# Ledger of designs, part 31: VHH binders against Origin of replication complex subunit 2 (ORC2)

Target 1, 363 residues: Origin of replication complex subunit 2 (ORC2), of Arabidopsis thaliana (Mouse-ear cress) (q38899)
Amino acid sequence: MEDIENIEEDEYGFSRNYFLAKELGGASKRSAHKLSDIHIVDEQELRETASTIEMKHSKEISELMSDYKTMYSKWVFELRCGFGLLMYGFGSKKALVEDFASASLTDYSVVVINGYLPSVNLKQVLLALAELLSELLKCKRKSSGSLSKGQETFPSRSMDDILSFLHGPQSGDKDCFICVVVHNIDGPALRDPESQQTLARLSSCSHIRLVASIDHVNAPLLWDKKMVHKQFNWLWHHVPTFAPYNVEGVFFPLVLAQGSTAQTAKTAAIVLQSLTPNGQNVFKILAEYQLSHPDEDGMPTDDLYSASRERFFVSSQVTLNSHLTEFKDHELVKTKRNSDGQECLNIPLTSDAIRQLLLDLNQ
Below, E stands for the ipSAE of ESMFold2; O stands for the ipSAE of OpenDDE; V2 stands for 0.75 times the mean of E and O plus 0.25 times the DockQ between their complexes.

## First folded at step 12 (VHH)

Design n04 (framework vhh_8k46_1; at its last look DockQ between E and O 0.01; V2 from the best seeds 0.00; counts 0 for: pae O 14.1 > 2, placed apart)
Fold by OpenDDE, look of step 12:
Structure n04 (fold): chain B 363 residues (1-363), chain A 125 residues (1-125)
Amino acid sequence: as target 1 above (363 residues)
Amino acid sequence: AVQLQASGGGFVQPGGSLRLSCAASGFTFSYYAMGWFRQAPGKEREFVSAISTGGGTTYYADSVKGRFTISRDNSKNTVYLQMNSLRAEDTATYYCAAGEPGFYILTKPSEYDYWGQGTQVTVSS
């Protein structure tokens, strides 16, 4: 028991030092270049160009990845032991973690949370996990001949109830867990204390195992001692990949308002295309309203809700708010108060840009 | 408009192979997980296979594991399902689907936002 504690302290110390070193190293040369001076290259062009960039040290990186692959069995064992895995290091870890999951977690249900996205609905995640667990448990009961049709109906949809369900009776089956892969647990939508606490609680559930990645040097600051040691129970794995952040970086709200109308519309379109059909439709309602009311401060939130509900794009205010949060995070929508003090939503694009955007979305 | 166009279905003998393709348009393909589902007459739609956004993670139903291979080409906005050693029980209409990039359970149809038209696969002697 003493030896495990010492290893944890050393790993924690190493991880902390790594992040500290990054903080100290990052203080260098604030580029005097104003963002305004950056010739914004077409995203598509940038992506195409980026795809043509030969990875330096490809052989070494390949070897490194091969080395990591030899650790997969250990990682699985650690998960089985009840540890969470925290992947850290330079470069995108998304591909590595996905490879690990694909190669080694095939016997488990895997749920993926893309934490690098600007919006993550943890309640929905919990509900989904609960449903999945319920199904797994039902299947196990059927295989064991226990006919007890206990319709474990989720009595209440509160987060606490869901978490309680996920914690379940400590079934002696150590292998009955859902693996939750969290790309960038330190992502912008997950950084708030409430979200982290929810994730910590989730991680402490007997039927849940977390595999998470971090990219921010200050990520450990998100957690207190209890969260780290009792809830997340992190094993730190230093796994620099040197891979570009091709996916994680795309979701930075770069609605560059200052670009050409065409570029702005295109950027907005890309973002909107990443949304659910209902999210897109809600945005379209807003866009159409703004085009029809150019002299107004925007669409009142209540009106948007009514309109969205009438069209069955949203079922509740909470659902709408989820979409709005996403819109705001991507800078697709801003909130203003009108003369009546009502909260109004507006798209910070020109009418021409909005028209173009709608055209692009309808193609 | 979002479109998922599946192709490659047809008639095949038991033990034969088919390759399904699904061409996507109208959304950022590389940001979506892609899945294949199938529905036989009188049966519920069932999960077949799924692939993560980057293609690093693949999922298979137990019934198709080792026989089917899912892949994607993000440059072509296409997902593929290589079906080998086909069986009569594989006879179904196959559907391509795209899931939300934020959170997904790839085995659940409810997690997919976009659905293509089905392509019929018939395995018969």
Scores: ipSAE 0.000, ipTM 0.215, lowest interface PAE 14.1, mean pLDDT 80
Fold by ESMFold2, look of step 12:
Structure n04 (fold): chain B 363 residues (1-363), chain A 125 residues (1-125)
Amino acid sequence: as target 1 above (363 residues)
Amino acid sequence: AVQLQASGGGFVQPGGSLRLSCAASGFTFSYYAMGWFRQAPGKEREFVSAISTGGGTTYYADSVKGRFTISRDNSKNTVYLQMNSLRAEDTATYYCAAGEPGFYILTKPSEYDYWGQGTQVTVSS
């Protein structure tokens, strides 16, 4: 745990020190105005100090988190008005933002981008968002009762065309949007200008609402005036948590939100349905294995190949590996090695969510 | 007062080229996907080509793929169809159309909201 967070913090060490100085500096009406006013401290000592602060003030931290919960309804209102929410402050904000999503965004489709990871495929995220929106718009009923049947999916659609679709006009009396949560929008996989411009364009799409966290004080240097004032439209929320930067061991994949099991399963089903039928059937084999073997760490890859080949869902190891790559890119599957060194595959969903997912795929 | 004005048709010998234009007015052109359809006498109207709102994605009927090129200029509110290597079977009235965008390329006439008057293309000996 924390190797990914440590890499992020090391790359932005000076910026992290600026945030820590603001948060830990005690009561003062004079804020540091210039970066040169911040004393440079050892990052390792700051991390150890933050851990100690959490232990000594666990009751106060719990009350602080409860106070943030009173703001959730206001945050939902701000999102509906078209503002982006930017969460900043000392400590990991991951648990806070996930609690907000699970408690207050259960009626909406939520997609999570883990910016603290070493790589993020933004085109795959945009494609998943477009597929999700297409399904949501299809489910909204109009008096016309459309029977349109001529549309085809084109996986090679350009990023500009996907964004144009996500920015399409709202129709009807009820707006339709997807909430996108970005943990560490300033993270190593996202800090390049092209990724930030893509995220800014995504934030400005009429069907999209954005919630993000930052950890580095220099994160705003990633944005020009247009991005800030016309696209992200940030409302800044100071939410220090003093929480350690732990990596989640059993959390939902990128396209799934914490919260309602039924909502999580339906979101996963929508993403999975965008894959080929053979890919879906390979995933079902893994899902059924995992449900019948709850004490195992996952299904060995060799066993999945044998089962998939016997059912004619794949013709070769190359075909299986192509499906596994797509599953991993969508974070539908994780890999790990068992005690014997075999590569095993695991669906990072609860058993109840997997059962609901299988039911939804058979609708 | 939405109008789509197609132009650039005419008579051409087999193997020749024509460039069709469709000028749009009365709506926000950049919000619409654009398509070309054609109808020969005694035949049903058929899909020719479509282009997305930003121009990044194009699609062609199999009968014209590799010979026709669709493009658009959102600053001039105009969509184009470059028609090369024309054949007698390409003889038809060509219509431009505008439809609200979807994630998918729109290929059916019922998916398009606005239609032009058409321009005649005749390919003959």
Scores: ipSAE 0.000, ipTM 0.268, lowest interface PAE 13.7, mean pLDDT 72
ESMFold2 (binder alone), look of step 12: mean pLDDT 81; pTM 0.815

Design n05 (framework vhh_6fv0_2; at its last look DockQ between E and O 0.40; V2 from the best seeds 0.00; counts 0 for: pae E 2.6 > 2)
Fold by OpenDDE, look of step 12:
Structure n05 (fold): chain B 363 residues (1-363), chain A 125 residues (1-125)
Amino acid sequence: as target 1 above (363 residues)
Amino acid sequence: QVQLQESGGGLVQPGGSLRLSCAASGFTFSYYAMYWVRQAPEKGLEWVSTISTGGGTTYYKDSVKGRFTVSRDNAKNTLYLQMNSLKPEDAAQYYCARGEPGFYILTKAPYMDVRGQGTQVTVSS
């Protein structure tokens, strides 16, 4: 028993030291290049160009990936033991984790969360997981001959209710779990304490196993000791891939502000496409208002609420605020106060960009 | 406008093969997991296959495992379903569908954001 605790401490210590070293090493070369100097290339052009870039050390990388593949059985075993897997290291880990899931998690239900996206609806994730779990449990009951009455369709339950359901009775079956793959658990949409707490609670559920990746040096700061050791129960896996961040890097909000009108509109469109239909519609109301009132400081929040409610895009102020939070987090919307002291919402895009954006969203 | 357009359906004999294609437009195709679903006459919509954003992860309905292969070309914004050893029970309208951008389920397609018009697959002797 003592030896297992020491190994965990050493692995944790190593992981911590890795992030600390990265933090200490990163102070040196501030690129003198202003973000404004970044020639934002069309995504398609970027992809095409990226495809032509010969990967340096391709052989070594291939060998490394092959080595990782030999660890898949161990990773599955760790999941069965009730651990969460935390993948860290230089490079995109998305392909590695996907390969792992494809090769080794085929017998399990797998839910993937793209945490690198600017918007992730955790409530929807939880609902989906609850439904999956319900089905899984029903199938097991049928196989065991216990005719217990089917738990009814999850009404509009609070996140807490859903999580409580997911915590369910601890099944002695170690192989009865849903695997949740989180690409970039430290992603922008998941960094907030509430989201992390929700994920931690989720991870503590007996029928849930997490496989997550991190890329930020400060990712461990997202978690307290309880979260790490009692809820997530992380096993740290150092798996540098040296793969480019082709997918994860596209969603940097900062890219919205400095690109060509077309690029900013496209980027905004990508972000908006990640939102719920109602969220998109709420944004459209705001966009249309701004286009119709170019001389105003923006749309009053109350007016947006009224308009959104009238169109049945929101049912409550809380719902609107949730959308607005998402908009703000993604820098799609800024808040200003008008001359009357009212809070107004504006999209920090040119009218042409907004028009293009609306065209893209209506397509 | 977000559009998905399926093609490649047709009439085949049992044991035959078809390759379905789905052309995506109006969104960044590579950011979304994609699904194949099908609907047989007088049956509900059923999940057939899932492919991850990068194409590295694929899942299949048990009844089609080993016979169907899902793939994608992100550069061409196209989703594919290679169907081999077709059975009469595979006859259905096949649809490609876009998953939710933030999350997706590999073994189910409960949350389809966008679905195409479908392509008919008929398997008859």
Scores: ipSAE 0.465, ipTM 0.727, lowest interface PAE 0.6, mean pLDDT 82
Fold by ESMFold2, look of step 12:
Order: structure tokens, then sequence, then C-alpha cells
Structure n05 (fold): chain B 363 residues (1-363), chain A 125 residues (1-125)
């Protein structure tokens, strides 16, 4: 009876956790909670639930992972047939999907997209895929004795041109393709309609095979009928792992925030906490300037240098530039030119989000 | 300023072992996948290994698979390469490189950001 009761209890707890995540997503008419309140409660509950399951059932979880390994050959076959693989179920699927890729996709190039991060540059992903495919095609032409000179790199081409190249004809019986793994295709970096349409177009390219994971029960609402049936061509695999969200966990509650496609205050605060204290203080100067000057296009770079130097946060322009490079690498700051042609820096967050960010950083 | 400093190279006999280190500073190390690459005399850069942002997934070039192990310590901002059963063809200048945030390539690093002087590995008897 305990064996039967434990199985039902775990599955019922699994269903409750998906239901709880849906309710915390805020789709009701009830008053919206502050984003910071939602993040704290959701993150703590999810971490505690995952830890409790792992503690009680560690041997059963290990056996479950071993059972999934027996499916790897079938998953490879499905990818070769042109299906996308969509992994869903409670717990982080990151380790499972990466083990599959490293164990069973060794003959292919694999590109991993981390959808649980605040942002990802899909144009750069497409450029990297085009470069990989171009190299593979050059090697194949050399092996057949055919040479093609003057293959242009893709840094100046549009996304449409890159996607057209990736959708080129296959040659021979053996397919030439690149596998793309997307952790949390429903994550904050990817949930906007433009990103989803780009991923759907990518998945339909003849040289591309897609493996993705989702964590939200409402993730399929991201896709219309064409995306599902003509482009992604998903095979759905229920693969509950009950694994903790060790890497995703910092950003997991933010994925539940409805309607937010920009970097949130909580996500920005976590990234900023990983920077040096001087870097954090430089960012605070920019944030405070932007709040006090809502009519401007951002803060001129020279003004940021002067203010930062006066407070001893930087000793030189080189030091400031290193901080600015880090901010741009994490998409915390955007650059544009004002009406005078000066370079200005802008935090792509609402004033309310910036105020909350400053409160979080002053702890 | 982004900095990568390689160390741990040296002279070793065939079959010997070395452990390379790469100290990272000036960026959020844990947000980037990292790569080891090498350059033998009069050859171009060659990809050796890739490690994911959390260290949970590693990939290796076929010629070093089973002999080399990449690892990272995100708390210490350090990347490692344990090289065992070294062969004369492994002799090269070894560099660490970082990738782009948000995505990475498990088997190749087309956007390698090599910033250090590298560390020389010499294999001869």
Amino acid sequence: as target 1 above (363 residues)
Amino acid sequence: QVQLQESGGGLVQPGGSLRLSCAASGFTFSYYAMYWVRQAPEKGLEWVSTISTGGGTTYYKDSVKGRFTVSRDNAKNTLYLQMNSLKPEDAAQYYCARGEPGFYILTKAPYMDVRGQGTQVTVSS
C-alpha cells in the first residue's frame, strides 16, 4: 500500500505544483501582486518542494534518469525523421537534455540556447548556425572534390537571408544538420512573439533539428496552429526529473510573470549582484540619472564618466569602458545617439522597475 | 577590462600529465560557456574542449577525448584542463576563451574571445 500511495502522492503533488505555478502566473482578475513579492514566494516554494522530493526519493530519481537513457536511441531516430523533441515534466530537464546531447549527438554539431536567462541574442545564434553549416558544407565539398570559393561570412546579412541559407537542400542520403537544444523555450529570453516565430522558422530549416524543454503548463499558448503543425512538428515527451532548478532557479519565478518580455528588476538585480561593487555603483549612477531625467534619451557617456570619477568608482575611461562592456554583454544597458550625435546610455526598463532595482541593490 | 590568464604549462614526457588553469576577471564568469583552444607551431587555432556555464556538460575534440578533462570553479572564476596521457601532437600554446552569454556551441567555438598570452605545453623525450 505504501508503494501505491507514494506513487499517487508524488503524481498528485506533481499536478498540484503545475496548478500552483499556473495560479501564480497571475491570469486572474485579482489584484496584481508586486513582482518582488511573487519572486520571493515562488522561488522559495519551488526550491523547498524540489529539495523535499530529492531528499525522500533519491534512489528512485536516479533509476528514473537511467530509464530515460534507454530512450536516447529512439530520440535520435525521431530527430533524424524531422521531428522536434519537446521535453516536459516537473523538475529541471537541463541535465537530462544535456546528457542526451553529449551521449547521443556526438556525430553532430550542437548549439545550446539558455531560454531561462534574461535575454539571448537570436541574431547571433543564427549567425553562429550559419557559420557552422558553411564550414560543414565546405568540408563536404572538399571531400567530394568540389571547391567553392568566396563563401561570405554572415555578419551583415538579414535574419531572412540566414534562415534561407539554413533551409538549403540536403545532398545525398546522409543528412547534414545541426542540432539546436533550447532550455526553456518558454523562458523569459524567448517568450515574445518575434522570438517564437524566429524559432519556429529555424525549426523548419532542412539543416536544423530542435530539442526543447518547457516548464509552464501554458507554454503551448505561445504557438499558433501553423507553428505547431508545420514548423516545430513536436513529439511531446513527458520526462519528469524532480531535479532542482540549480541553474534556472535564480530566474524561474520571473518566467511566471505574465506579459513581461523585457529584463525584469529582479533578474537585473541578480546579474548586478555578480558584478564588482564599483560596477554596481556605476550602474546606480546611470539608473538614478534616468529616473531624474525622464524626458531624455539616456545619460551621455561623458557625464557618466565624470560622475563615476568624482565618486571614485572609476579611475580612468578604460575602467569605465570595461564596466560598460559588461553591462552591454548582459543587455542591462543599450546605446543610442541623442539629437546632438552624442553616445547615450539607456536602461531598457520602466521607471517603476528601475526604482525597485535600486531598492534591491541598496540592501 | 575582461582578462583571461592561462597557467600550468610546461615540459613533460610522453604519457605524462599536466593541469592547466585559466583565471578570469572583469566579467561575470558563471554566465559564459568557456572553451580551451590550442595552436601548434605554424598551425591555426584548434578547438579542444567546451564546458557549459554551470559545468554540467563538456565536449571534447575526438583526438583528446578520454585523455583530457575540462572543469570549472565558478566561485573562484577559474577554468581548468586536466591533460593525461600526453602525446607529442598535443604540444601547443593553449588558450582559454569565452563564448557569448545566452547560448554556446558544445563542439566548436566560432566566436572565440582569446585574450591571454596562453601557456606552452611541450611534450618530448
Scores: ipSAE 0.270, ipTM 0.593, lowest interface PAE 2.6, mean pLDDT 74
ESMFold2 (binder alone), look of step 12: mean pLDDT 79; pTM 0.820

Design n06 (from m02, 14 letters changed; framework vhh_7xy4_2; at its last look DockQ between E and O 0.34; V2 from the best seeds 0.00; counts 0 for: pae E 2.4 > 2)
Fold by OpenDDE, look of step 12:
Structure n06 (fold): chain B 363 residues (1-363), chain A 126 residues (1-126)
Amino acid sequence: as target 1 above (363 residues)
Amino acid sequence: QLQLVESGGGLVQPGGSLRLSCAASGFTFSYYAMAWVRQPHGKGLEYIATISTGGGTTYYSDSVKGRFTISRDNAKNTLYLQMNSLKPEDTAMYYCARGEPGFYILTKAPSYMDVKGQGTQVTVSS
């Protein structure tokens, strides 16, 4: 028993030291170059150029990846034991984790969350997981001959109810779980405390196993002790890949591009494309309204609800509020009170940017 | 406008091969997992295959495993389904589907898809 505790401390210590070393190493030379001096290369040009960059040390990297592959069986075992896997290290871990899932998690249902995206609907993820679990449980019951037709209809659509369902009765079957792969659990879509808490609760469910990656040095700060030890139950795996962040990095310019109207529109488009079709449509209503009423403080929330409901984009105020929360979280929409004291929603973009955005969304 | 357009369907003899294509437009194709589903006449939607955003991970239903291959070209915004050793049971309308934003399911069960094309008919008949 003492030896297991010491291994955990050493791994945790190593992980902590890795992040500390990154923090200390990052104090290097503030480039005196102003962001304004950076010739913003066309994204396409950048992508093309990036694709032409020859990977240095390809042989060594290949060997490293081969070495990681030998660990896959261990990782599966750890998951089966009820641990969450936290993948950290330099480089994109997306390909590694996907290879692991493809090679070793074939007997399990796997749900992948792309946390590097600007938006992720965790509620929809939970609903999907609940549905998957329900199906798995039904299949097992049929195989065991237990005819109990209990239509476990998902009674309530609340997050808590869904999580409670996912926690389920501890079925004695240790192999009955869904794997949830989270690329960049520290990504922009998932960094908020509420999202982290939801993921922590999810990870604590008996039928869920979490595999997550992190890239941010401060990622551990997202979690309290309870989350780390009782909910996520992380095993830390140092797996530097040295792979470029080709997918994850596409969203980095979003942070840098605060400057030009065109860039803002593009950023907004990327975020909006990550939303559900109904979410996009709700946003379009707002955008069209704002373009039609440039002198107004924005669209009254009640009017947006009415319009969205009439078009069947939302079924309830709660649904609209969910979309609005996403819009606000991504700074796509701001709230103002008009002269009448009504809450109005406005898009903090120029009319031209909004027009461009609508064009991009309609393509 | 977000659009998925399937093509490549047709009539083929048992044991034959077809390659389906799905042209995606109106969204950043590389950000989404993609899937193929099919609907036999008078039956519900059946999951066929899923491919991850980068194409590095693929999953197949048991019914098509070893015969079908899902692939994608992100530069061309195109999803493919190579179908070999076709059987009469493979007769269906085939749909390209986009995974939900921000997440996707790699399973033998139907995945959550938010967008589906118009479909392309595949008929396997002697």
Scores: ipSAE 0.402, ipTM 0.688, lowest interface PAE 0.7, mean pLDDT 82
Fold by ESMFold2, look of step 12:
Structure n06 (fold): chain B 363 residues (1-363), chain A 126 residues (1-126)
Amino acid sequence: as target 1 above (363 residues)
Amino acid sequence: QLQLVESGGGLVQPGGSLRLSCAASGFTFSYYAMAWVRQPHGKGLEYIATISTGGGTTYYSDSVKGRFTISRDNAKNTLYLQMNSLKPEDTAMYYCARGEPGFYILTKAPSYMDVKGQGTQVTVSS
């Protein structure tokens, strides 16, 4: 309705989605709870702190969970409108999202993908979706002695064929869809580019709706602009639960911390590879400068322009500023003034993460 | 070795109750959705219930909804089925089954189960 249409009309990108998630998460946490002790702590300390919060504030947490239940009808409406739902916030969202699906999606088929596990067989997911859709469309006419092959069974078909079927003719029922729930779409089973592209293509299928959760604040770096704006079409929902990650296992990203893991570097590389070659080369110049000058506040913008122009990666300051705007929108760089008042740029990653990023980009 | 062992079946009167158990070993139980299926004599497998990896959500076939309850204890690697108000039509061999790693179908019968136990017989007669 009006609130949903205003969000869509703002033409937001990765940077706006990241700012919205960060702003909503920070404000809610400060108003309800004090999180100063858990900023940038190791996994053990975060898990222990979350358990302590749950114990001390069980009544407030129960009231919060009850409030989320009042929003289930709105979430169903948003799914019917074609939006993806992206759940974020402190604590495990698994129980909340599963309760939503069980309570409010009873008339629909629901497929749950556990992204926090080491691996997921996405082809088997696609096969299950195709079989479910075929049954929903009632396109099977089982009155012959021969089993039809091809689109209905799909045991030997490629992922592309299955996705084409899922995007195929719409049922006469305008509310007919299959809901796909993805726990930790930013998780280890799903972080590779092929998995993310498959999930984005699924979200664009006419018969598919997505609900997903994330735990890492930089999860949007998994997606290029096309995936976010044309395929996932996310509505962001801040739903801190303060629940422990009992089922998700070893993957407890610090929501407010910037880690220097190989996964962070690969996520950044994916975003960079979606940019023009000249944009990628401008970023590489900044990255190499920062590695070579660890005692500086970043690279002065004038120096980046001179180096980029010398290598023919930009033809003007306007072109450079366009690339810098894209980098800032993707949270790949930050701006700071040095002691001389010059505008400087830095990549908010450790030197080891930047080295891994450059290695990944050159492959 | 990967193993599912069902127990708790037996003979019961109509309207009675039974509780089935399934002990799992040889895999990380909490990574998998689990299900109960049954096979009446001379017939194909009938799907009964599914439970999510954490146990927080369940799905039941229409034939058992309201009478059967699926549950799991991930600390004990055990799946359960509480069967109440049993009818003669519930007579079958009951199996626990493991779903695909990494995903499951919450509100419909699963299209694929990769492991099934040896079964436990439930007989409902007066």
Scores: ipSAE 0.258, ipTM 0.540, lowest interface PAE 2.4, mean pLDDT 73
ESMFold2 (binder alone), look of step 12: mean pLDDT 81; pTM 0.836

